VH-VL binders against o27280. Designs and how they scored, part 443

Target 1, 266 residues: o27280
Amino acid sequence: MDSMNVPEVLEIKRIVEESESVKTFIFSWDFRREVRPGQFVMVWDFRDEKPMSVSLIDPVRSEIGISIRRVGEFTDRVHGLSEGDLLGIRGPYGRGFELMGRDILLVGGGIGMAPLAALADEATARGMRVDALVAARTADELLFLDRLEAAGVNISTCTDDGSCGFKGFAHERLLTLEENHDMAAVCGPEPMMFQVMRILDERDVPAQLSLERYMKCAVGICGQCCLDDTGFRVCAEGPVFWSQELSRVREFGRYRRDPAGRRVPW
Key: E = the ipSAE of ESMFold2; O = the ipSAE of OpenDDE; V2 = 0.75 times the mean of E and O plus 0.25 times the DockQ between their complexes.

## First folded at step 20 (VH-VL)

Design ce2 (framework fv_cemiplimab; at its last look DockQ between E and O 0.91; V2 from the best seeds 0.88)
Fold by ESMFold2, look of step 20:
Structure ce2 (fold): chain C 266 residues (1-266), chain A 118 residues (1-118), chain B 107 residues (1-107)
Amino acid sequence: as target 1 above (266 residues)
Amino acid sequence: EVQLLESGGVLVQPGGSLRLSCAASGFTFSDFGMTWVRQAPGKGLEWVSMISGSGEWIYFADSVKGRFTISRDNSKNTLYLQMNSLKGEDTAVYYCTRGDYSYPFDYWGQGTLVTVSS
Amino acid sequence: DIQMTQSPSSLSASVGDSITITCRASRKIGHYLNWYQQKPGKAPNLLIYEASTLQSGVPSRFSGSGSGTDFTLTIRTLQPEDFATYYCQQSLSTPYTFGPGTVVDFR
């Protein structure tokens, strides 16, 4: 309980270079603190603290992996670290994905494939049929393809520039794919998720989507991750929401709020 | 109160280039995605291109991909359409409209005529 | 691409008539359909979104219905300002294709 409140300082055990811009940092983890696909941790580099998705959950080896895309000062500093260096980690936090049925569709954009890779491992271990649509802007940003293939996932790809797989956006590729899944799990850029959710709604496929918002406390107290209209806290009631919950959220797919509370469009 | 005004439509030879502008007023421009729709003389409406409020999410019809670019300057409340390698089939009135993947097209400009002929 | 068709392509009607325009999508689009009105020489105006929701300021004589592939716009008690071309448009996925239009002419 105390470890969730204050970051535990952990040694980076291994670093996997997933792409030019994405690294997975692997830590030893005490699984008395259970971790579920879709939950997140707060990563502290001793200057700042950011939420990051868990991409590897391995109770057998007592390891977790956290995949981080280089996008700014904080993530640049973390990408400059080496095995043996230290990071603070607190969590996990939030509501993870729930599996149902026998056939699941995963739709991931960019780093959004990270929590879906963890979910794919769980789904295949349960004997589910797993289809994944892996999307990125370019071929070099398609993540976790070898891992998904090794897990027995049926992979479709798309890239905005057409450098690999279908040329176009995830929602456009989805229209050409098999339509009858028992559920879907979606994570990626929010405009992608909005457009994918619309297609899944048309197909009557129950969907769970993972949102990203500014977070400070991560335990539901500060209110910084609240969604307009509903008061849902992304760190507590989410980050994974059912599509019917998101249908009540005016801001989903349209805007977010910055730390100062200003409306920022997608 | 919401107003959209297109400009820049002229006669252009095949293979030429042209830049259209759409001046917006009466609303917070950056809060909304914007769309270009065109209408050839005597024909129906054709969706051309769409850009999100931030300018980060951009979409094109297949007929214009690689030839057209869309952009916006939120500090000037202006939407742009850069049209290159123009063809006769691009002859149309070009409308600027407010809306994107998340909103229907609720306000439209009066249009600007682009004619591509030799 | 999702193809949209409309029927009829044109019709003649009198003030006071009730008319129906149909729109069909080449694949299921759920309720993701909009209707627009365009008067001669003018820009289109949004009438209906999500198949049946009236845009603010649109008279209640307009109504929309349907889901899946088949949709209907109904105008009850036509008024002089209703003589125009009507377009449906799917909003399920890019490209956001329009129907070819239905011209409603005054007799």
Scores: ipSAE 0.815, ipTM 0.919, lowest interface PAE 1.0, mean pLDDT 91
Fold by OpenDDE, look of step 20:
Structure ce2 (fold): chain C 266 residues (1-266), chain A 118 residues (1-118), chain B 107 residues (1-107)
Amino acid sequence: as target 1 above (266 residues)
Amino acid sequence: EVQLLESGGVLVQPGGSLRLSCAASGFTFSDFGMTWVRQAPGKGLEWVSMISGSGEWIYFADSVKGRFTISRDNSKNTLYLQMNSLKGEDTAVYYCTRGDYSYPFDYWGQGTLVTVSS
Amino acid sequence: DIQMTQSPSSLSASVGDSITITCRASRKIGHYLNWYQQKPGKAPNLLIYEASTLQSGVPSRFSGSGSGTDFTLTIRTLQPEDFATYYCQQSLSTPYTFGPGTVVDFR
């Protein structure tokens, strides 16, 4: 653990194409270094560094997976890599999800399904019943369906255009689902998470939500990921928060800070 | 002082198109999602559409999906509602209001009347 | 969609009276309920949000209560300016829906 903050140069073992814009990069991992669903790692391509959620934790194969959506220059470079190429990985960092009860609901949107997929694997391995609401703009953007199904997860899908499953948004679909969960884990765009959180609150379902904010140091020093008024650092106190914690965060679902520290509305 | 001023409401024929505007002042426009609510003559209030501060997140009532488009220009502090394929049942006073999924509708314009008739 | 109902549809009262308006949701909506006041020819005004929180600038004679499916708006010591139509609105989920309204007029 002493070397946690020093990037380890790892070879890309495999690349899984999840969708047109999302790839999962598989690495060998020494599980003496514990990693939990909901935690993130810093990925270094020897030019830039970005935080990425762990989407696969496989202690049997001694592998982890990092799912990356192609959204900018850094991710463009990474998506251009091949099996056998090298990346620097440091971490894991942040607070991961905590499992409780027997029945768990997962609500994910887009790339937000990455940490939830890892959580689903752990939950099912523990013998929990897992329901997953997977949301995306279109059917082609729905992630990890085969993997979740293979794990025994009960899947419900929704798409903005109705190309798969429920036509509409995750919070709308959630209203139509049965209320029988001991806890919920949520990850996706904050407007989605905010609205989902209200429904879970109404149902008195304990909920954990993972924030995707700009992070720089990952060790709670630089303050780039600080949430207004609370002092919460997403990289240290998060990225997974309980709904009660986020209820204190005024900016949640309303705005975020860009790399320059400017307020950007959702 | 927060102010919202709707404009563009006129008489149109069925199947016609119309664009409404809402000029906002007295607050940081981009910090708030905006909503359109309409009220048919002598009837109650009906939620029509909502747009987030950035404009990326948009929601519509089923009654107007595919026909109406909501947009905003934050540089001009203006909210828009493009209405196509108008029907008689679209006849209403259209209100611009500040509020979204995270805020109640705390400020309203005085509304603009849209009449769809042959 | 979540359907909203109100009771009564109309009521007559006198200045100084205390009145109660009820709103019901077709499903549980927690405390995500807002109340609005609308006078003839005017835009609605927010009175109460989150079932019981009084909007800034609204007189304390207005109060809201309830949770789940049943909600109540109470106006104590009715004033002349309080004669209007009142609407409840659920804010739990899209599409956001309003109650049909309750008209409060002079006795």
Scores: ipSAE 0.926, ipTM 0.961, lowest interface PAE 0.5, mean pLDDT 96
ESMFold2 (binder alone), look of step 20: mean pLDDT 93; pTM 0.949

Design ce20 (framework fv_cemiplimab; at its last look DockQ between E and O 0.90; V2 from the best seeds 0.85)
Fold by OpenDDE, look of step 20:
Structure ce20 (fold): chain C 266 residues (1-266), chain A 118 residues (1-118), chain B 107 residues (1-107)
Amino acid sequence: as target 1 above (266 residues)
Amino acid sequence: EVQLLESGGVLVQPGGSLRLSCAASGFTFSDYGMTWVRQAPGKGLEWVSMISGSGEWIYFADSVKGRFTISRDNSKNTLYLQMNSLKGEDTAVYYCTRGDYSWPFDYWGQGTLVTVSS
Amino acid sequence: DIQMTQSPSSLSASVGDSITITCRASRKIGHYLNWYQQKPGKAPNLLIYEASTLQSGVPSRFSGSGSGTDFTLTIRTLQPEDFATYYCQQSLSTPYTFGPGTVVDFR
């Protein structure tokens, strides 16, 4: 366990351009170190460190993939890297998704599809029927469609501008889908997840939701990712939570904490 | 005490434009999403638009999409509704409400009357 | 869109009476329903949210029940100040829709 907390310097084997703003970095991985969909790793570029979800788990090729959206200085640097370059990776951390039943619904928005793509692979490998609702602002921001299709996932798309699939938001599209599932996994912007969660609750579909919050230590010590009033640490008790757990979290879908600990509204 | 005060409602011609304002006080404005609801004379309530605390998440009723814009200035504790290409059917009292997808409409202003007539 | 209906459209009652207003959604909405009271020339006031939770400051004579598609607002021991129009509103999904309202007037 001690070795898990020390970044391992790994070579970037491949880079997949998922979209204009998203790249997937592929690394060799020793699967003696277990990794589950929904868990995250800390990525270190020898200057800064950020938590990133695992988007690909390939035991056959002994590889993992980390999908990163370009959103700031750290990610700008990482996006400037090439195959053969080095990154530090420590982890995995956090609670991942738990699969149950035969039919699973995935609802993802933007980069939130990263952990769900990994979950889709595992679910399909287990012989589960997987439906995925993939949401984005525009068609060009829809992620992992080809990969999901190849895995046998039934895909429904929605875009804010209607450039692909249903015109509207994920929760709106979900209302038009009347099929029942044994469980659901959700990841994306919290306003989306909050509204999707209500629909799933109404349908009595057990749901797991992955939160994307600011994390620093990843080991539940610093408390910067602690959720108000609950004591939940996103890096330790999460990032995957059951809907019943999140229903107790007052700030869910309403606000988050920035690196300085200030409240920032959604 | 939570207070919401709408302003800007006047008589306008069809095709005209108007901007409504809602001044909020008595609570941390940025912590709450805000909503516009309107009521035509002698009619029921109609949801119009909603904006999240940051202003990043915006929703509109189909009846006003493409014509209305919603915005907020958290530094001024003010909510806005820009109404363009106004129609007779837009005639209503417009209410500013505290609430969004995560919170019921627990506080309302007294409303401002918008009349669209030739 | 989710359509909301109410029954009755209007009713007459006396002070001290117990009255019941029904709201129906065109599809299941769980417990995501709110009730509002509006008096003539005034803004609406929130009475009940999430089908049965009483808003702070609202008298206990008001109660809400129901789930799925059918909901009920009950006012026990009607008071003079309770004569008003009542609206239900679904909060499951945008666009948020209101019922047409129920007018409660004096008998």
Scores: ipSAE 0.915, ipTM 0.954, lowest interface PAE 0.5, mean pLDDT 96
Fold by ESMFold2, look of step 20:
Structure ce20 (fold): chain C 266 residues (1-266), chain A 118 residues (1-118), chain B 107 residues (1-107)
Amino acid sequence: as target 1 above (266 residues)
Amino acid sequence: EVQLLESGGVLVQPGGSLRLSCAASGFTFSDYGMTWVRQAPGKGLEWVSMISGSGEWIYFADSVKGRFTISRDNSKNTLYLQMNSLKGEDTAVYYCTRGDYSWPFDYWGQGTLVTVSS
Amino acid sequence: DIQMTQSPSSLSASVGDSITITCRASRKIGHYLNWYQQKPGKAPNLLIYEASTLQSGVPSRFSGSGSGTDFTLTIRTLQPEDFATYYCQQSLSTPYTFGPGTVVDFR
């Protein structure tokens, strides 16, 4: 009865206000449709459909959470909804994060912490040591700190304005942190991810980075999420890529494409 | 053919303000991040500030943070450096160059001289 | 900040010589190092990026090598136009610091 390609209309069970601009929408979920950290779902508000990362995967309570930053008309409408209101959800789609080794570094910027929060829960449940660098422009935009602490994650923070933790950018803070992780997972603004990836490459730390691109179909047919140079489809071969895969992509860190196909710099 | 032309360098008093401009041509200006590098007379090169293609990502050297601002007008293909609270140590030739965190500084203007002296 | 040093600070050479300039970073920077040439009264020019990749239009007598903390610029068969100051610059992270320069003078 369930299909990944047809939206299932679900009731919003709970709404968590993560910040002034970010809400987590929680739904009951049948985990026969398995979900991995780093995969995404398409959220349909009956007018438009956008990809969103899963931030909570809770099989015990049979719940998933989807964290949404208010950035435009679609997300404004979704933020205006209340508990009991309906949304369509199809998926999950894409390649999620793979855990390896014993020590993992998470580097998240803004809403990019959403899929990393889900990954942190899985990593700690496996007994891994988890360090997280949580970055934002201001202290008010640091996400999931209480949840990460409760999961046993070792948290470092940085803010552009210095209002919490290190004053500066994530890559600048990273230079002063421990260098001996078995892997890293990175998600946030693409300029941040580029600069962080450069440092992780110098350290020989295998890294997985989650990219965001414009999507329509989410199943790899329409070509809207393709990356220049390699032809990787973010919805199929990604959204999570290994740093080695991205090193072959000139577009990464430099530009993206809008819905009309025009280059847009970061 | 890529060309960068700085302007606005003059003699100013300590504590004064000055805005430098850099006119760009021969490439799609908005596709590239831009950087200011300065060189005090007889001295080496010092990275000052950079700005991404969209203007959203901005970085400063500690020596100028809080005193300088960087901006761009992509409709006019122009990069700006607003310098406030000028000090003697800000005396330098200021170069406009194409490049940011993702690209080496591959094209340079000829520079404009700023002198801070009482 | 990542501090960059260069050696020698200056050298004298003749046309036809081969010369070597070294650059050292205060921490490992991988291959994230660039070289620039600056002639008197002129703007710098990019010669080499990512330690060893020649910029378009740079003569093959220039080469770069090294990784980690130690890097070398080599100019083979020095030409009259090569008398200039050479700067290294790390590109691992902001701030993108330059070395102090090496002056290559006509003997």
Scores: ipSAE 0.748, ipTM 0.893, lowest interface PAE 1.4, mean pLDDT 91
ESMFold2 (binder alone), look of step 20: mean pLDDT 93; pTM 0.945

Design ce3 (framework fv_cemiplimab; at its last look DockQ between E and O 0.95; V2 from the best seeds 0.87)
Fold by ESMFold2, look of step 20:
Structure ce3 (fold): chain C 266 residues (1-266), chain A 118 residues (1-118), chain B 107 residues (1-107)
Amino acid sequence: as target 1 above (266 residues)
Amino acid sequence: EVQLLESGGVLVQPGGSLRLSCAASGFTFSDYGMTWVRQAPGKGLEWVSMISGSGEWIYFADSVKGRFTISRDNSKNTLYLQMNSLKGEDTAVYYCTRGDYAYPFDYWGQGTLVTVSS
Amino acid sequence: DIQMTQSPSSLSASVGDSITITCRASRKIGHYLNWYQQKPGKAPNLLIYEASTLQSGVPSRFSGSGSGTDFTLTIRTLQPEDFATYYCQQSLSTPYTFGPGTVVDFR
């Protein structure tokens, strides 16, 4: 069993409260295990294990950050932890984002901004021009704005309730942003990603989208993260897919399957 | 055989409220998003509102935002449109149709006429 | 909102004719364009989606073409049952606006 399949028990070095419902947990990390934006780790709280996107990759300080939204019992327990407490981390896993060209568009919804924040840091460090459309239900749930601004990212915001920026959905705001980009990276609620992908397709912008599905093994063995009808495994062939790959995936944007294999609509 | 049957269209006064229903059969209702489209007498089609299969994703035309709400009861295979603060401009035949952001509108009901008049 | 226009607003034709109806979007919409047929007193029916793909059960005399902002619906060998109003509709983004319609009358 290789080191990526065995959780390493790590001490929480710092906790950043990103919003009322989102915290970033910072760990020391040995970068002999390479980490790329868009990859994920399995977080073990000694009872259960869940996939979480890497939101901070800092080789200079030898740190990674994992952003976690409180949505259920596992994440409630993790949110109750303090600096100095322990978590198991295995990974990283999956295919990350590939940067290309000079001008990149990021489109993130809610916690989906987490992997995009890591990508923004890499893109700006490479001298790329980065535009980000940051979406949430309310202003209080817009994530990483200060960090993105400090990195030199050009930010547009939208909120469902209009409390900050454009009132409406990400795809509606995107339509009014008449910019030409070499690529896009998208992560957020899957209906948002589907509608954003349609606009990017119209613009002939190569797009990479990060999907989330139920995962168990995270290494491609158990089949729990497979997509209709292609059989793509989100943990192995993804979580980041090219829009061209997703155009062949019947369920994308339309439904998902629960652990029992039942179709669940969006 | 897919069937969609609208009901509830009546004459109402300006400022009034009305709830339309659409009974669905012949398909797994919860698997599909649903849409309301209206047509004023002698006029063209106007997209009004859309709801995803789970009911979680909801969209409105600007002309009805804040006045109309859309909902569904997947246990009863029924789509609803709650119309408040009605105006004369809302006078139309209201069609229930199957489709959402991912699917074209492939099956339509017969429509129900809403008249907003003093 | 993406505005859709259609031309002509009406036309008269005979059985057997070949007719074309055009649709124009106020901005590029790629191939995200649908066509519907509506007979008097009836609900619309889907004919074509994604600009050129025929819906199941639609006769092959119907065809769609175009991309970007300009689209065409063609009906070859017009039949008596094709008397109707035809609407285009963009499916790029909400709100999913329709064109104003084209009335096809039989002489």
Scores: ipSAE 0.770, ipTM 0.897, lowest interface PAE 1.3, mean pLDDT 91
Fold by OpenDDE, look of step 20:
Structure ce3 (fold): chain C 266 residues (1-266), chain A 118 residues (1-118), chain B 107 residues (1-107)
Amino acid sequence: as target 1 above (266 residues)
Amino acid sequence: EVQLLESGGVLVQPGGSLRLSCAASGFTFSDYGMTWVRQAPGKGLEWVSMISGSGEWIYFADSVKGRFTISRDNSKNTLYLQMNSLKGEDTAVYYCTRGDYAYPFDYWGQGTLVTVSS
Amino acid sequence: DIQMTQSPSSLSASVGDSITITCRASRKIGHYLNWYQQKPGKAPNLLIYEASTLQSGVPSRFSGSGSGTDFTLTIRTLQPEDFATYYCQQSLSTPYTFGPGTVVDFR
C-alpha cells in the first residue's frame, strides 16, 4: 500500500471492445492490493492522467478491467493503444459500494454501468439476487449485457429511442417495476441518478450512487472534486455516496464544476 | 426580479407550424431547467416539455412527441418551443415556467395563446 | 403515467373560513407533490412544494400535508384574494401530471 500513490506501469493484457465508443482494458493485478467495486484508479498515459472506474475484478485470473469511453484527447490516445502497450495505473481510490441484503437493484446509464458490472459480479458470487436496469441512448450503447446475463443477472433494458427494451429513460422504466429490493446501486448521468434516487426514496430502498466528477489528485488534497456546501470530496468521501448524503448536496443533479472550476449546468 | 415573457402565439391552421419564445430575466438562466406547460380554454394544466440548463436533457409529453421540439439559447436567455403538425387539441395558452426535475415550477410567464383552427 | 385526482372539484366558502382540498395520486409518490394557485386570466403561482414546504412569500395560512397517495392543502382564515383554482402536481416522475383543479369561490 505504500506505493499506492506511485503509478505502476502495467502492460495491457487484453482489450475488449464493448461498443463503438467503449473499450475495456485488462491488466494483471496483484490482489494483495485490495480493490472494490465502485473504486477508481488513475490512468496515466505518460502525458495526462484521468480517473477511471474499475469495471472488472477477477481474483481467479488475477486481473482487473478498466472500461473507458472515448470522449476526448486523452481517451482518444488510450483507445489508439494495442495489447502489449503500457499504461500507468495508481490506486485504487475512493469509497466503493457496500453490499447488503439478498436482493440488489442496479441502475446504470451508459458508461455508468462499468462500476456496476463489477458490483454485479461480486453480488452474484455472494449468492445475491441481482436485478439490473441497463439504460442507454440506443441499443448499440448498452454495455455488458452478455457479461451480466452470464453472471445470472436479471436484466431489464431501456433506450431513449426504443431500439431495445423499454422506450424511455431509466427512471420511467423503474417506475413500471413494482418489485422492491434490499438495496440499490446507481451510476450514470446525474440527471438520471437524481430522478432514480427519488423513486428509490419513495420506495424506502436504501440506495448508493456513484458520482462522476472531475478529479485531479485522487487523494483529497487539491479540492477540485469538492462538492459545494458539504465539503465532500468525491475522490475521498466518494465517489459512492448514500442517498442520504447526496440529499445534502445541493449541486447534485443540478450543476457541476469543470476543470477550471466554473459552474456548468447539466 | 424573475421575469418570464412568452411570445409567438397566433392563429394557425391544422398541420401548420409555430415557434414560441420565452424571454427570461432576473436570474442566471443557464442555472435552471425550463418547462412548457399548456392550458386549453376552460381546462386544467398539462405538462408539455422540459429542457435542462445545458439543453442536453429533454423530455416530452406523449401527446407532443415527434411533433414538438424544445430548445434554448443561454446567450440570449431565451427558451423556444417549435410546434409542428399542429392539431386542434393543441389549442391552449402556453406557459413558460422555471423548473425541471430538480426544481418546482416557481415562476411562470403570463402565457401566450395558440389557436389551431380551420 | 401517474394520474392525479382532486376533491372536491369545487367548493364555496366565506372569508374567514378554513377549507381543505384533497389530492390523490394513482400510485405512491412519497412527498413529491406541489400545489399551485391560479386566478382567472392569470398564470399559476407555486404555493407549496415537497408536500409541505411553503414557498417563499406565500402566507402562512396556507399549509400542505400528506405522503404516499393522499395529500391535502389547507387554507386557514380564507382571505378575499384566496378565491381561485388550486392544482396539485406530482414531481416524482415524467410525465409530470397535474390534478384537474379545485375551484374555490364565494358562498
Scores: ipSAE 0.922, ipTM 0.959, lowest interface PAE 0.5, mean pLDDT 96
ESMFold2 (binder alone), look of step 20: mean pLDDT 93; pTM 0.947

